# VH-VL binders against q8rwq4r167to367, part 12

Target 1, 201 residues: q8rwq4r167to367
Amino acid sequence: LALEDIDGSPSFLEKALQFIEKYGTKIEGILRQSADVEEVERRVQEYEQGKTEFTFDEDPHVVGDCIKHVLRELPSSPVSASCCTALLEAYRIESKEARISSLRSAIAETFPEPNRRLLQRILKMMHTISSHSHENRMNPNAVAACMAPLLLRPLLAGECDLEDDFDGGEDNSAQLLAAANAANNAQAIITVLLEDYGSIF
Key: E = the ipSAE of ESMFold2; O = the ipSAE of ESMFold2 at other seeds; V2 = 0.75 times the mean of E and O plus 0.25 times the DockQ between their complexes.

## First folded at step 4 (VH-VL)

Design a22 (framework fv_belrestotug; at its last look DockQ between E and O 0.03; V2 from the best seeds 0.00; counts 0 for: pae O 18.2 > 2, placed apart)
Fold by ESMFold2-Fast, scan of step 4:
Structure a22 (fold): chain C 201 residues (1-201), chain A 121 residues (1-121), chain B 108 residues (1-108)
Amino acid sequence: as target 1 above (201 residues)
Amino acid sequence: QVQLVQSGAEVKKPGASVKVSCKASGYTFTSYWMHWVRQAPGQGLEWMGVIDPSGGSTSYAQKFQGRVTLTRDTSTSTVYMELSSLRSEDTAVYYCAKDFSDYLPEYFDYWGQGTTVTVSS
Amino acid sequence: EIVLTQSPGTLSLSPGERATLSCRASQSVSSSYLAWYQQKPGQAPRLLIYDASSRATGIPDRFSGSGSGTDFTLTISRLEPEDFAVYYCQQYGSYPLTFGGGTKVEIK
């Protein structure tokens, strides 16, 4: 999804991200706390009908859910399966210094430019929110927990080459453990990207 | 060149209403927020409210809620500020100010010349 | 809402001196979204600085802004006679938009 519409105007996602950066930083539980689902659906529908502007007195939780809605409805993940594999491979490096360097290289060398720009733009908003954790109670781990499933969908769907092997459903407990491990990896990767945002981007 | 031209000075009695106009030129009127800010004699700047000239939506400072009404006429590129139930403390210079932003309110790049409103018995 | 406190209330200086004006916010101003305005008697305010440090078009380079978080500064490196005025800061990092109380820079 382009951050600008084809005619050069900012996209719905870009407008929502800017709103959260301006008016969401002091809102407790921003990005975690859900708004009324019908209000979110109504607001998205209004945008689709040409009401493209958020007013500055809108509910930040509704705008946050609009961001999640857009990301959830994207035809393909912001980070592709191969890019998720590259991030997971870099993340598994035991040395913290080498890990950060490898994550930076993976993003610079393997990500298509539109995917890199989209991920960087979303992480910029997330970084801004986590930088105000004293006011909003959303530290890097909390922001990552909310957003990682939307950003690293292939990792959660079991589409990455480095996934732990198991017997394909013979043991439901092993399947649940694999899913939990994937979710933890996604959150951990996004947390590192937020904590070391300035070193990686 | 951007220009905001406000209506002339007003003298009103307590309890009356006043309606000040601000005519915009030199830019796309409907693309930018328009704010109203007042300044009592010898005092600082006090934000009153803002209007979206495109959709007509408004937001008001808590202090003025219920007494101020912002409107616009897109055919004449004019915004209006109406303040009701006037009191002596409403004596001030009232400014319209154009926002720099075409999206969310930010800072004011152009100001009207100001309209003096005097409330006296 | 974010309360902006400007200090000093009055700054008495002579032409040629440096003026340093403070604006402190009650809470962190997101993304350094802070502007400074100059107002001369009988005139509307004039934008000087936006985004804490960016100079508006036509503003002389003796005016500079700095700061982030809760502490912002406007500096006039060498006062000219026409710089004696009242200065206001304004934040747009969160709604509602708010102004500081102003600092008057007057001739000593």
Scores: ipSAE 0.006, ipTM 0.541, lowest interface PAE 9.8, mean pLDDT 86
Fold by ESMFold2, look of step 5:
Structure a22 (fold): chain C 201 residues (1-201), chain A 121 residues (1-121), chain B 108 residues (1-108)
Amino acid sequence: as target 1 above (201 residues)
Amino acid sequence: QVQLVQSGAEVKKPGASVKVSCKASGYTFTSYWMHWVRQAPGQGLEWMGVIDPSGGSTSYAQKFQGRVTLTRDTSTSTVYMELSSLRSEDTAVYYCAKDFSDYLPEYFDYWGQGTTVTVSS
Amino acid sequence: EIVLTQSPGTLSLSPGERATLSCRASQSVSSSYLAWYQQKPGQAPRLLIYDASSRATGIPDRFSGSGSGTDFTLTISRLEPEDFAVYYCQQYGSYPLTFGGGTKVEIK
């Protein structure tokens, strides 16, 4: 699965998540600042050639982009379309306490266990980074902006349609508005999950 | 209490190798970096390198790359420093030192008692 | 690589006097990541100060650290007999970690 190799040992993704949790907390712009694409590609190739461990002196921005690369290349979204819909419905509840309760229930009750474990694992790393925003300048909003598009792909693709969403591409300005709203919703959902992490997980 | 106990003094010929042990107790061995620092007679402190005991990851000062090897045995909570191709200028006291931080290597809150290595022709 | 230059090399003082030790870095030390150690003859170093100004556990109030950027100071407000030792600064703002050359505080 995404977090473990065939033999049950930690996968490349899991090792990269551990690296960022341990070595990324004091790095300004971690997860936001891009690394050299050639360095990221080289590092992925080095893993495949037998360099299976990250060392503390590796560039955290390269490791962060390795995480994004793996998430981007997953064959299916960490959060399915039906799970995105459940999160969006829970997020739209106006009362903060009812919203948190509904988000917790949606994650606990709607997500298939492998998807829930993957999402929770990635959010744990993100929460750790955002808890050190005084040093790394990555508050929950900033971390969510960088990562939400990779976690909630169906929402950005318009596959989580509610009554007030748009379908099809007849109006260019309507499509741009729908895409902007989807991106804003994705970021907002992840931000709430990070800000209230202890209450939700 | 945190304690670092090093192996005893050694006398070596030029060209030989030496392996110094450092046994840790009183804390979670795999949570903190372990450094090695040496001090030649009448001289200051010189950082040699560091090991992460959890995965065995290492980093060495450029001066020692290719000659120093740090390893660990998590079952005995012991770090080993091996220095090869010994020269007379390697005569020094060698210290292991525990990092304060479980994050990145920073500063050292506990030190071993030191191991004197003498390289004589 | 950040070079730390300590001055003076030797400081000759009497018990009860104030000692002021300087550590100058060749480049700014990020976030004041600088530590001070005391070493007595035949002993391993002992941590006194971290983050430029924070005293380690069990270190007496007479030890204080200050400074930022490239200039750092260790002050011993009233020397006790046990304070005659060598003092080293160490930076951890960049790698490799480096030590200063030391300042020996000796009895006048």
Scores: ipSAE 0.000, ipTM 0.473, lowest interface PAE 15.3, mean pLDDT 86
Fold by ESMFold2 at other seeds, look of step 5:
Structure a22 (fold): chain C 201 residues (1-201), chain A 121 residues (1-121), chain B 108 residues (1-108)
Amino acid sequence: as target 1 above (201 residues)
Amino acid sequence: QVQLVQSGAEVKKPGASVKVSCKASGYTFTSYWMHWVRQAPGQGLEWMGVIDPSGGSTSYAQKFQGRVTLTRDTSTSTVYMELSSLRSEDTAVYYCAKDFSDYLPEYFDYWGQGTTVTVSS
Amino acid sequence: EIVLTQSPGTLSLSPGERATLSCRASQSVSSSYLAWYQQKPGQAPRLLIYDASSRATGIPDRFSGSGSGTDFTLTISRLEPEDFAVYYCQQYGSYPLTFGGGTKVEIK
């Protein structure tokens, strides 16, 4: 359970999300600026060994990378391939009002509840950060750029059943363009979810 | 602060090659795409291509495919643009530009000062 | 690829006037992924606006962007002497990345 430990108490991920919501809003480049990978790994180990609370004096960039570490290590994507397909179909609707309505419906009707709750929880933290963009310089698009690849893994892997999935390029230039387009779509979907968060959730 | 410092002006003959450098500072060089954009005298901006400094992967505009080569040296945080088989139409100011994004090409938040390349007989 | 057409080619205005610059895309630009740049003679372009309407760091409030789909606008509410320059739009909703042809804002 990504947000709760076995005993129902907040997980490492949930505690890191709370820390970022409380202490990360004024940190320039939060969620984008990398921390030392070894330091992040040590902090994860410290949690496993009993240091189960984040304290106010911890480096927000390390805590942000702990969030990314946990999401990267999940055994399955927060959003499944079929759910990514539903989001992409809804996103392609050109009318803004119809698009928002379709995104809301896709999330409410096609997502298993654990996946919906996880996505909504992560987006809440991201929305909080992007709401302070004047202070932290992380607008919705910037936050989405950092987080979308971790949330919409199947879309990045080309596992969604839409027209662009069949390029299958052999050379480095074609692979770069295909990866860039997939990443752009993932970022765009998450950006819309953040910008219209109140209407969708 | 983020800075992109390009090499100095070049004068070349048709058929030659030119290699322009762009040294980055003030950010993690390998985290962001680096673009090259040129501008002929009195003309607009023309995107040439992009490099991922981490792995060295590149993508070029179709017009320049086969003539432009982007490379980088991570030890000096420098990107290089080489344009071959020069002709007078290649006379332009060449800019390097840092992408905003750390995983996909988007918009350019910082630009180099530009390098004038003049191609004449 | 998406062709961006800027109009007018030249705006001749006086300081204090409102400037309205248009950028029209040949196809819808997904998620309003459109940026605006300012370029003064002899200088590199400077980012003004990203995501159609968000001001870049250090850009004055008199610059605003709007639009979606195929139609985008840069507005300078009250021209200052330093605002007389060439302005370019650029899209990143589809690849390859493309620029508009520019609009020159010049002193009348």
Scores: ipSAE 0.000, ipTM 0.457, lowest interface PAE 18.2, mean pLDDT 87
ESMFold2 (binder alone), look of step 5: mean pLDDT 94; pTM 0.954

Design a23 (framework fv_belrestotug)
Fold by ESMFold2-Fast, scan of step 4:
Structure a23 (fold): chain C 201 residues (1-201), chain A 123 residues (1-123), chain B 108 residues (1-108)
Amino acid sequence: as target 1 above (201 residues)
Amino acid sequence: QVQLVQSGAEVKKPGASVKVSCKASGYTFTSYWMHWVRQAPGQGLEWMGVIDPSGGSTSYAQKFQGRVTLTRDTSTSTVYMELSSLRSEDTAVYYCAKDFGSDYWLPEYFDYWGQGTTVTVSS
Amino acid sequence: EIVLTQSPGTLSLSPGERATLSCRASQSVSSSYLAWYQQKPGQAPRLLIYDASSRATGIPDRFSGSGSGTDFTLTISRLEPEDFAVYYCQQYGSSPLTFGGGTKVEIK
């Protein structure tokens, strides 16, 4: 799992998440604003060479991009294709109260415990950031927009078990429209998980 | 450091085609969409289309549908914009621009721009 | 498609003055997904503001954006000589992406 090293100590990802929770809450555009990709890659390499602690004077945008780098590099998505399908089915329920209950049930019943723990941990950091939106200008919708594609990758890739009304073989504009709709669904799902974090987890 | 470097100026006759290149460096090429925007002399900016460099999927503004083709070469981190059946009204500076968004996300704003390629269509 | 109308077309001011630039959308722009760009002659546009009010990296605090729905404003609180340029708004709340016609801020 991404949160602990082999010896049980906090992983690179866990340390980066803790840093953002402590030092990122007052940073405008945190998680959305990109850092220089070369600086991010350098910082990841420094960790591998033994610089295993984030100090308070680190650039929060670099640390935020380190989180995204780790999630992008994971061999498998934090949320599997079957788990994405369960979340999408729950999200489609029109009653807001029933939708929240169904999302909670889908997570409790479908997710393997390591995946549930990883998703919950990342959402905890995201929830902390969005709770300080008056300072950082990152409301739940904005935080979800930044992170949803990294958390619900199978949904964006069309790997979910739901019947898709995608007309393959038409022009490429139909493919980008389908991708945009999937991205909107991913963002909306994560937004609900953030707004109702206490009710779902 | 992120850089987008475009090919040099082109002079074409009406009815010809032009192919402009945009070479990207300093970031993961396949992770961000690349847009094309043009600007006629003394006029404003006009969005032409976008390509996802990973899969090669494209979307074009209706005005250019059928005349514009966006492609990419992942081995050279280069995006190409080909515009056919050129008219005098196609005289413009053509820009490539990197989408700010994440992999396969909705089109967003443009954080980095190429220097522009002047295309002149004259008899 | 969403049509963006910028006004005024030209704004003639002196250094030190406040500039207020308007961008009006024909339909509501989702999530205030609106950006502002600065363009100087012979150069590519430069991102100033995104998400209606967030300053891009390296942009001085004299530049500020505001607004939501159909009405957006770019304000330059105290014009510097290097601020005389053309400014464009752009919406990315719906496809196709569209730009305003531009506002030229010129020296008096």
Scores: ipSAE 0.000, ipTM 0.471, lowest interface PAE 14.5, mean pLDDT 85

Design a24 (framework fv_belrestotug)
Fold by ESMFold2-Fast, scan of step 4:
Structure a24 (fold): chain C 201 residues (1-201), chain A 122 residues (1-122), chain B 108 residues (1-108)
Amino acid sequence: as target 1 above (201 residues)
Amino acid sequence: QVQLVQSGAEVKKPGASVKVSCKASGYTFTSYWMHWVRQAPGQGLEWMGVIDPSGGSTSYAQKFQGRVTLTRDTSTSTVYMELSSLRSEDTAVYYCAKDFGSDYYSDYFDYWGQGTTVTVSS
Amino acid sequence: EIVLTQSPGTLSLSPGERATLSCRASQSVSSSYLAWYQQKPGQAPRLLIYDASERATGIPDRFSGSGSGTDFTLTISRLEPEDFAVYYCQQYGSSPLTFGGGTKVEIK
């Protein structure tokens, strides 16, 4: 899923992740700063037309946005609605030790293997970036803020079993509050996965 | 097993160019950058530049900018270092060296070629 | 560019003794991105230590690295006959990559 092309070679996503790990660790604001939309679109088109390798002279912000583009365009979320629910339930445990243990179990027991591998691969890149926060100014919380909405899409869309979202649209304040809570939960979950990466994976 | 095999010794006149080859085997050639480092007789190590074997992108130390050219041939898993306008001070052993990891800041060298002696004499 | 200064230039010791080699940077090396290499006459350098303190695969535990910022040390706890060689430090915290001038560890 998403990490290899049909012939077994690394996919566009895998190559972009490798590029960020190799060239993005010392770039201030990597994954946070947006590149020019036209440059991102051009680079995606160049890949489709056969420029399948990222070279040393690429703009790291453009490559970072290419990663986000691929994740947004995936037909299904990297983490399904049921997997998001399992992560949210584990995250809500008040004991830090029990929380980490439950997150590890949720990932090992509920995730389909391809989805677990995809999430782990993306978190590996994110962990690498946050481990160089002295140079790039991107700590685990900052990296999670940028990436969580792309990884936990069902949580933000109100598709998880634990969310209470009634149709109507007449109470805009309740809708905004629910959306803010979902975004905060997604960021918090990803932040824990990054901060305790070695204990969970 | 990873191996880097370099071309044989060269003797050149001042003003000439030299092209040294480094053939890689035992790993995925396009997955790791290849560096070039030289060592003058009785002296220390001097970094010259690096090439990305996948895309062909290069970066050179300022001292060598304009005189060194790094290239690769993916069909033969070979990188090349060409140094032009040779001077007696270019007499050295030239090494290719494999980047340890795919991380940009893992630019230290786990495998080295055996070295190619280039002698520049008039 | 970061200039690396190694000291002493030559260290004369007997087998069984402890060797301590210094590498000092002209400015702080980011994230302790510093490696150590061993070179014997007529041979290519061999990686010993990376990230200031991590031993490369196959390197005996008598070799250890330490330090951060501008001051780094390679220690050989008990010299073996095969350890008499030249040692180089290298930084990869910033471009261009640079090496120290080397320390020759020779038999007394």
Scores: ipSAE 0.000, ipTM 0.444, lowest interface PAE 14.9, mean pLDDT 85

Design c01 (framework fv_rolinsatamab)
Fold by ESMFold2-Fast, scan of step 4:
Structure c01 (fold): chain C 201 residues (1-201), chain A 122 residues (1-122), chain B 107 residues (1-107)
Amino acid sequence: as target 1 above (201 residues)
Amino acid sequence: EVQLVQSGAEVKKPGSSVKVSCKASGGTFSSYAMHWVRQAPGQGLEWIGGIIPIFGTANYNQKFKDRATLTVDKSTSTAYMELSSLRSEDTAVYYCARGEAYYDILSGFDYWGQGTLVTVSS
Amino acid sequence: DIQMTQSPSSVSASVGDRVTITCKASQDISSYVAWYQQKPGKSPKLLIYAASDLQSGVPSRFSDSGSGTDFTLTISSLQPEDFATYFCQQSYSTPLTFGGGTKVEIK
């Protein structure tokens, strides 16, 4: 369980998300700025050795990278390939009102409950950060750029059923263009979910 | 913290090729896209192409697709741009530049190399 | 290819002036525009990306506005270190394209 340990207590991820919501909102470049990789690995190891609480004096960039570390290391993406396809289909609807309604329906009707809960929890933290962009310089687009590849991994792996816009062909150069288009779609989808968080969740 | 260091200036004859290197230090090399941009003397910026190291594949501006080759050596955190069939019009400063986030080649270039002057003269 | 048309090509200004540079995309690029500053003999430096996100370490006197096809970069109170050439760039689709540049010169 990503958000809860077996005994029902908050997980490492949940505690890190809470820390960022409480102490990260005024930190410039939060979620974008990288911390020292060795320091991130040290903090993860300390958690495993019983230092299970994040205190106010922790480095917010280290905690932000702990969140990204967990998401990268998850055995399965927070959003499955079929769910990514559903999100991409909904996102492509031209009418903004219909798009938001379709995204809400896709999430409510197609996502397994654990996946919906995980995505919603992470988006809540991201929404909190982006709502303080005046202080932290991380608007919804910037937060989405940092986090979308970790949330919608099947889009980047080319596992979705929908054909995407790209310069066609099965040559090597087509892979980078396909990846750029996939990254753009992932960022755009997450940006809408952040900007209209209250309408969708 | 993040630094991109490019190879030194080159003087080449028309019809030859040039290979410019860009060594990254600080930050995560494989998680970012590496782009190449050139600037002829007194002119604007022109995108040549980009490569995402974890995929090992490159995407090119069609203007350069037949002559440019982008590669990476992940073991040394070094990106390379090779441009063949050089013409006098290829005289320019060539820059490597990093995409801001993992797979996010669309967010702008947050760090740039110092530039490599390539002069093509007979 | 998306064409980025930047204006003016040059502007003469004094320290303390408000400077506005405009950039027009040939098609809708949403908010996917970045702005760069380049000083003579130096590499470009990212100022703003995604049409509102100020790069870390960039002074707050730099701001931008716009969405869709029309974008502006504003320097609210020009400082001596701001005399440079500025470029816009669309990051919406490949090939990535830049505006022609605007040179901000001492009056």
Scores: ipSAE 0.000, ipTM 0.437, lowest interface PAE 15.8, mean pLDDT 81

Design c02 (framework fv_rolinsatamab)
Fold by ESMFold2-Fast, scan of step 4:
Structure c02 (fold): chain C 201 residues (1-201), chain A 122 residues (1-122), chain B 107 residues (1-107)
Amino acid sequence: as target 1 above (201 residues)
Amino acid sequence: EVQLVQSGAEVKKPGSSVKVSCKASGGTFSSYAMHWVRQAPGQGLEWIGGIIPIFGTANYNQKFKDRATLTVDKSTSTAYMELSSLRSEDTAVYYCARGEAWYDILSGFDYWGQGTLVTVSS
Amino acid sequence: DIQMTQSPSSVSASVGDRVTITCKASQDISSYVAWYQQKPGKSPKLLIYDASDLQSGVPSRFSDSGSGTDFTLTISSLQPEDFATYFCQQSYSTPLTFGGGTKVEIK
């Protein structure tokens, strides 16, 4: 859904993802380095006013932040709470083949088709960037760190059903540890999906 | 930059326990698995287990599950391996090693401690 | 458990020689193999992980190939500092297991 406009043409998100794949692979710190907030807001507004194409001379960091802006502003998380729970359960398998098989099954059996397409499309761009880490210094772990909170939001909100994710506690220290664990799990799951992209999708 | 420093050599009697420490410096302690691997004199490498500090859950080689206990102290960035019911065949150099993968037991080992010789003799 | 069978157990070679070490997994492990170098009295050192990534600071003369069950480590032009024992390791499934090692002796 987020990949096409109402008339079936490529969306702002799809065009931004294509730009990063074509022009972002050699940019050090791509997806990690922040652009000027005012420039990002201006570029989003220009899209809404009809400037829907990214040219080769655009700032890749601005386009990267445009992608993050779109994902943050989506009405619903790209991956729902039940889908996050399925991914986390599959991720905890201790065999590479069983884990890959379980992740593939979780995605096929629990994800609505539009959510699967959106996740796969974003991971494709992320995989392209991490495959050029020798030039851009963004390995799979670094790319996952930047993007996981935008993709697995219900996991960060503590909406998943696994007991280990709900340490509980009344003080702020316990809550901060639970939030850190959730963020770490999200990064780990996205890292595995990136590393085994071709086997899972 | 990442360094793992282990405790010193131990001489133990059969039936006793040994506890080896591994202090990490540099890098992020909680995000990578800390593994334990042993090597008997002139022999190959044998994986004992690994623990991801942020999860607190240890994964063991079944051969050692009843005798090995892996723990961490996040406040001091120190990992521990305790091995009980020692026999002469447990004589080996014991290594701590950091997993390369974020939050995953299934990895190669990018940094190693210097090793701790444990000798079990009567 | 996945068995890693490494061959040869030892090899004697001259400086400048190409050395190939093989490692066979008892089941398909895709590309999840790491290679280590261990010098006498020292800890192992990671050379290559996931049958593709050369570790930082490791000379380009080290390379690996293979997928599924058969893997090789190649040293294209042996140097005096390459005298060591080499080990393969699978990261596909617990327990993590190592090959028996190959001792490379420089003539």
Scores: ipSAE 0.005, ipTM 0.537, lowest interface PAE 10.8, mean pLDDT 83

Design c03 (framework fv_rolinsatamab)
Fold by ESMFold2-Fast, scan of step 4:
Structure c03 (fold): chain C 201 residues (1-201), chain A 122 residues (1-122), chain B 107 residues (1-107)
Amino acid sequence: as target 1 above (201 residues)
Amino acid sequence: EVQLVQSGAEVKKPGSSVKVSCKASGGTFSSYAMHWVRQAPGQGLEWIGRIIPIFGTANYNQKFKDRATLTVDKSTSTAYMELSSLRSEDTAVYYCARGSAYYDILSGFDYWGQGTLVTVSS
Amino acid sequence: DIQMTQSPSSVSASVGDRVTITCKASQDISSYVAWYQQKPGKSPKLLIYAASSLQSGVPSRFSDSGSGTDFTLTISSLQPEDFATYFCQQSYDTPLTFGGGTKVEIK
């Protein structure tokens, strides 16, 4: 499930990311519009049976959903709870210049190498898509909305946003508000990473 | 088992348009890419484009993008290729050919129509 | 565009001969090449796809080799029904492109 198979060859995820970078940039709604779940599951199974390459003739929406499937099914989040906390703390800095600097430092200094490589690789693909927004209608905010929940899972699960003092005994409306705030924070963090990609990576 | 049957030969004047049909039978129509390829007399094969019926999405060779339109009618399992602004150089046999299922790698064109001769003359 | 260059343009051979047709891609296409046979007045017929995968119903005397940029179709022990024109095709990137064809003629 990482970027490389046991023999060092590109993984299913890496091949899917390369496909989206090559063939997804002009596809309207790429990464936002879902493909048929059955088709996605079939393609994943076919990979396991030896159909390991994506060619130009694949449906980009199916390949996009293959990426989301892999990320959703990872045993642990691409970004750990402690790394999410570091990103959230950096993001909350009011100065934009200091915020960008702190996000860069958090990623470079606190992330384990495999997590940093995985996040950076996925963000590279996302940055490529958002850089072609006039053709695909997916700006950085839109790409972040689709992908942030899969990348910052602990933030959405409430595992790393302890600073906001959520009592846990709140009523349903307070829980919905906390979930919405977490989703907005995740999207905002990923949006900054995409908009200032060249300054951070 | 799978058969692709194309419409009959056409003779067209320069500047006109031609629309060739390709009716599929014996297999699943919507899930397989339909490609269009032409061959001028005594010449090689040239790819025009393809359409994936289930999505209605077409991709074109840049050479033909301004003149070719690929469409499908799922209810009749028929694919169409329309080529406009015809020139004498467009005289060729036009083939439809089935590619891979849209969720699979391209394995080559396993079934071909019989071809439609389009002659462009004044 | 990826250019596919076939050689030779024609070859004269006798029944029982080994015939080799070469195809060169202008860039790395991994194993994404298909081979077709076309008889006069007929549609092309798929012989081999994805380098080395023989299409169902195609005789075992047809084989393919190569990777990257250089590909070869081999017909061992040529039969009377094998006199035809052969084309290679890359399926790596759009536009899909074909070689110029090789006509296998009776000697």
Scores: ipSAE 0.000, ipTM 0.459, lowest interface PAE 16.3, mean pLDDT 83

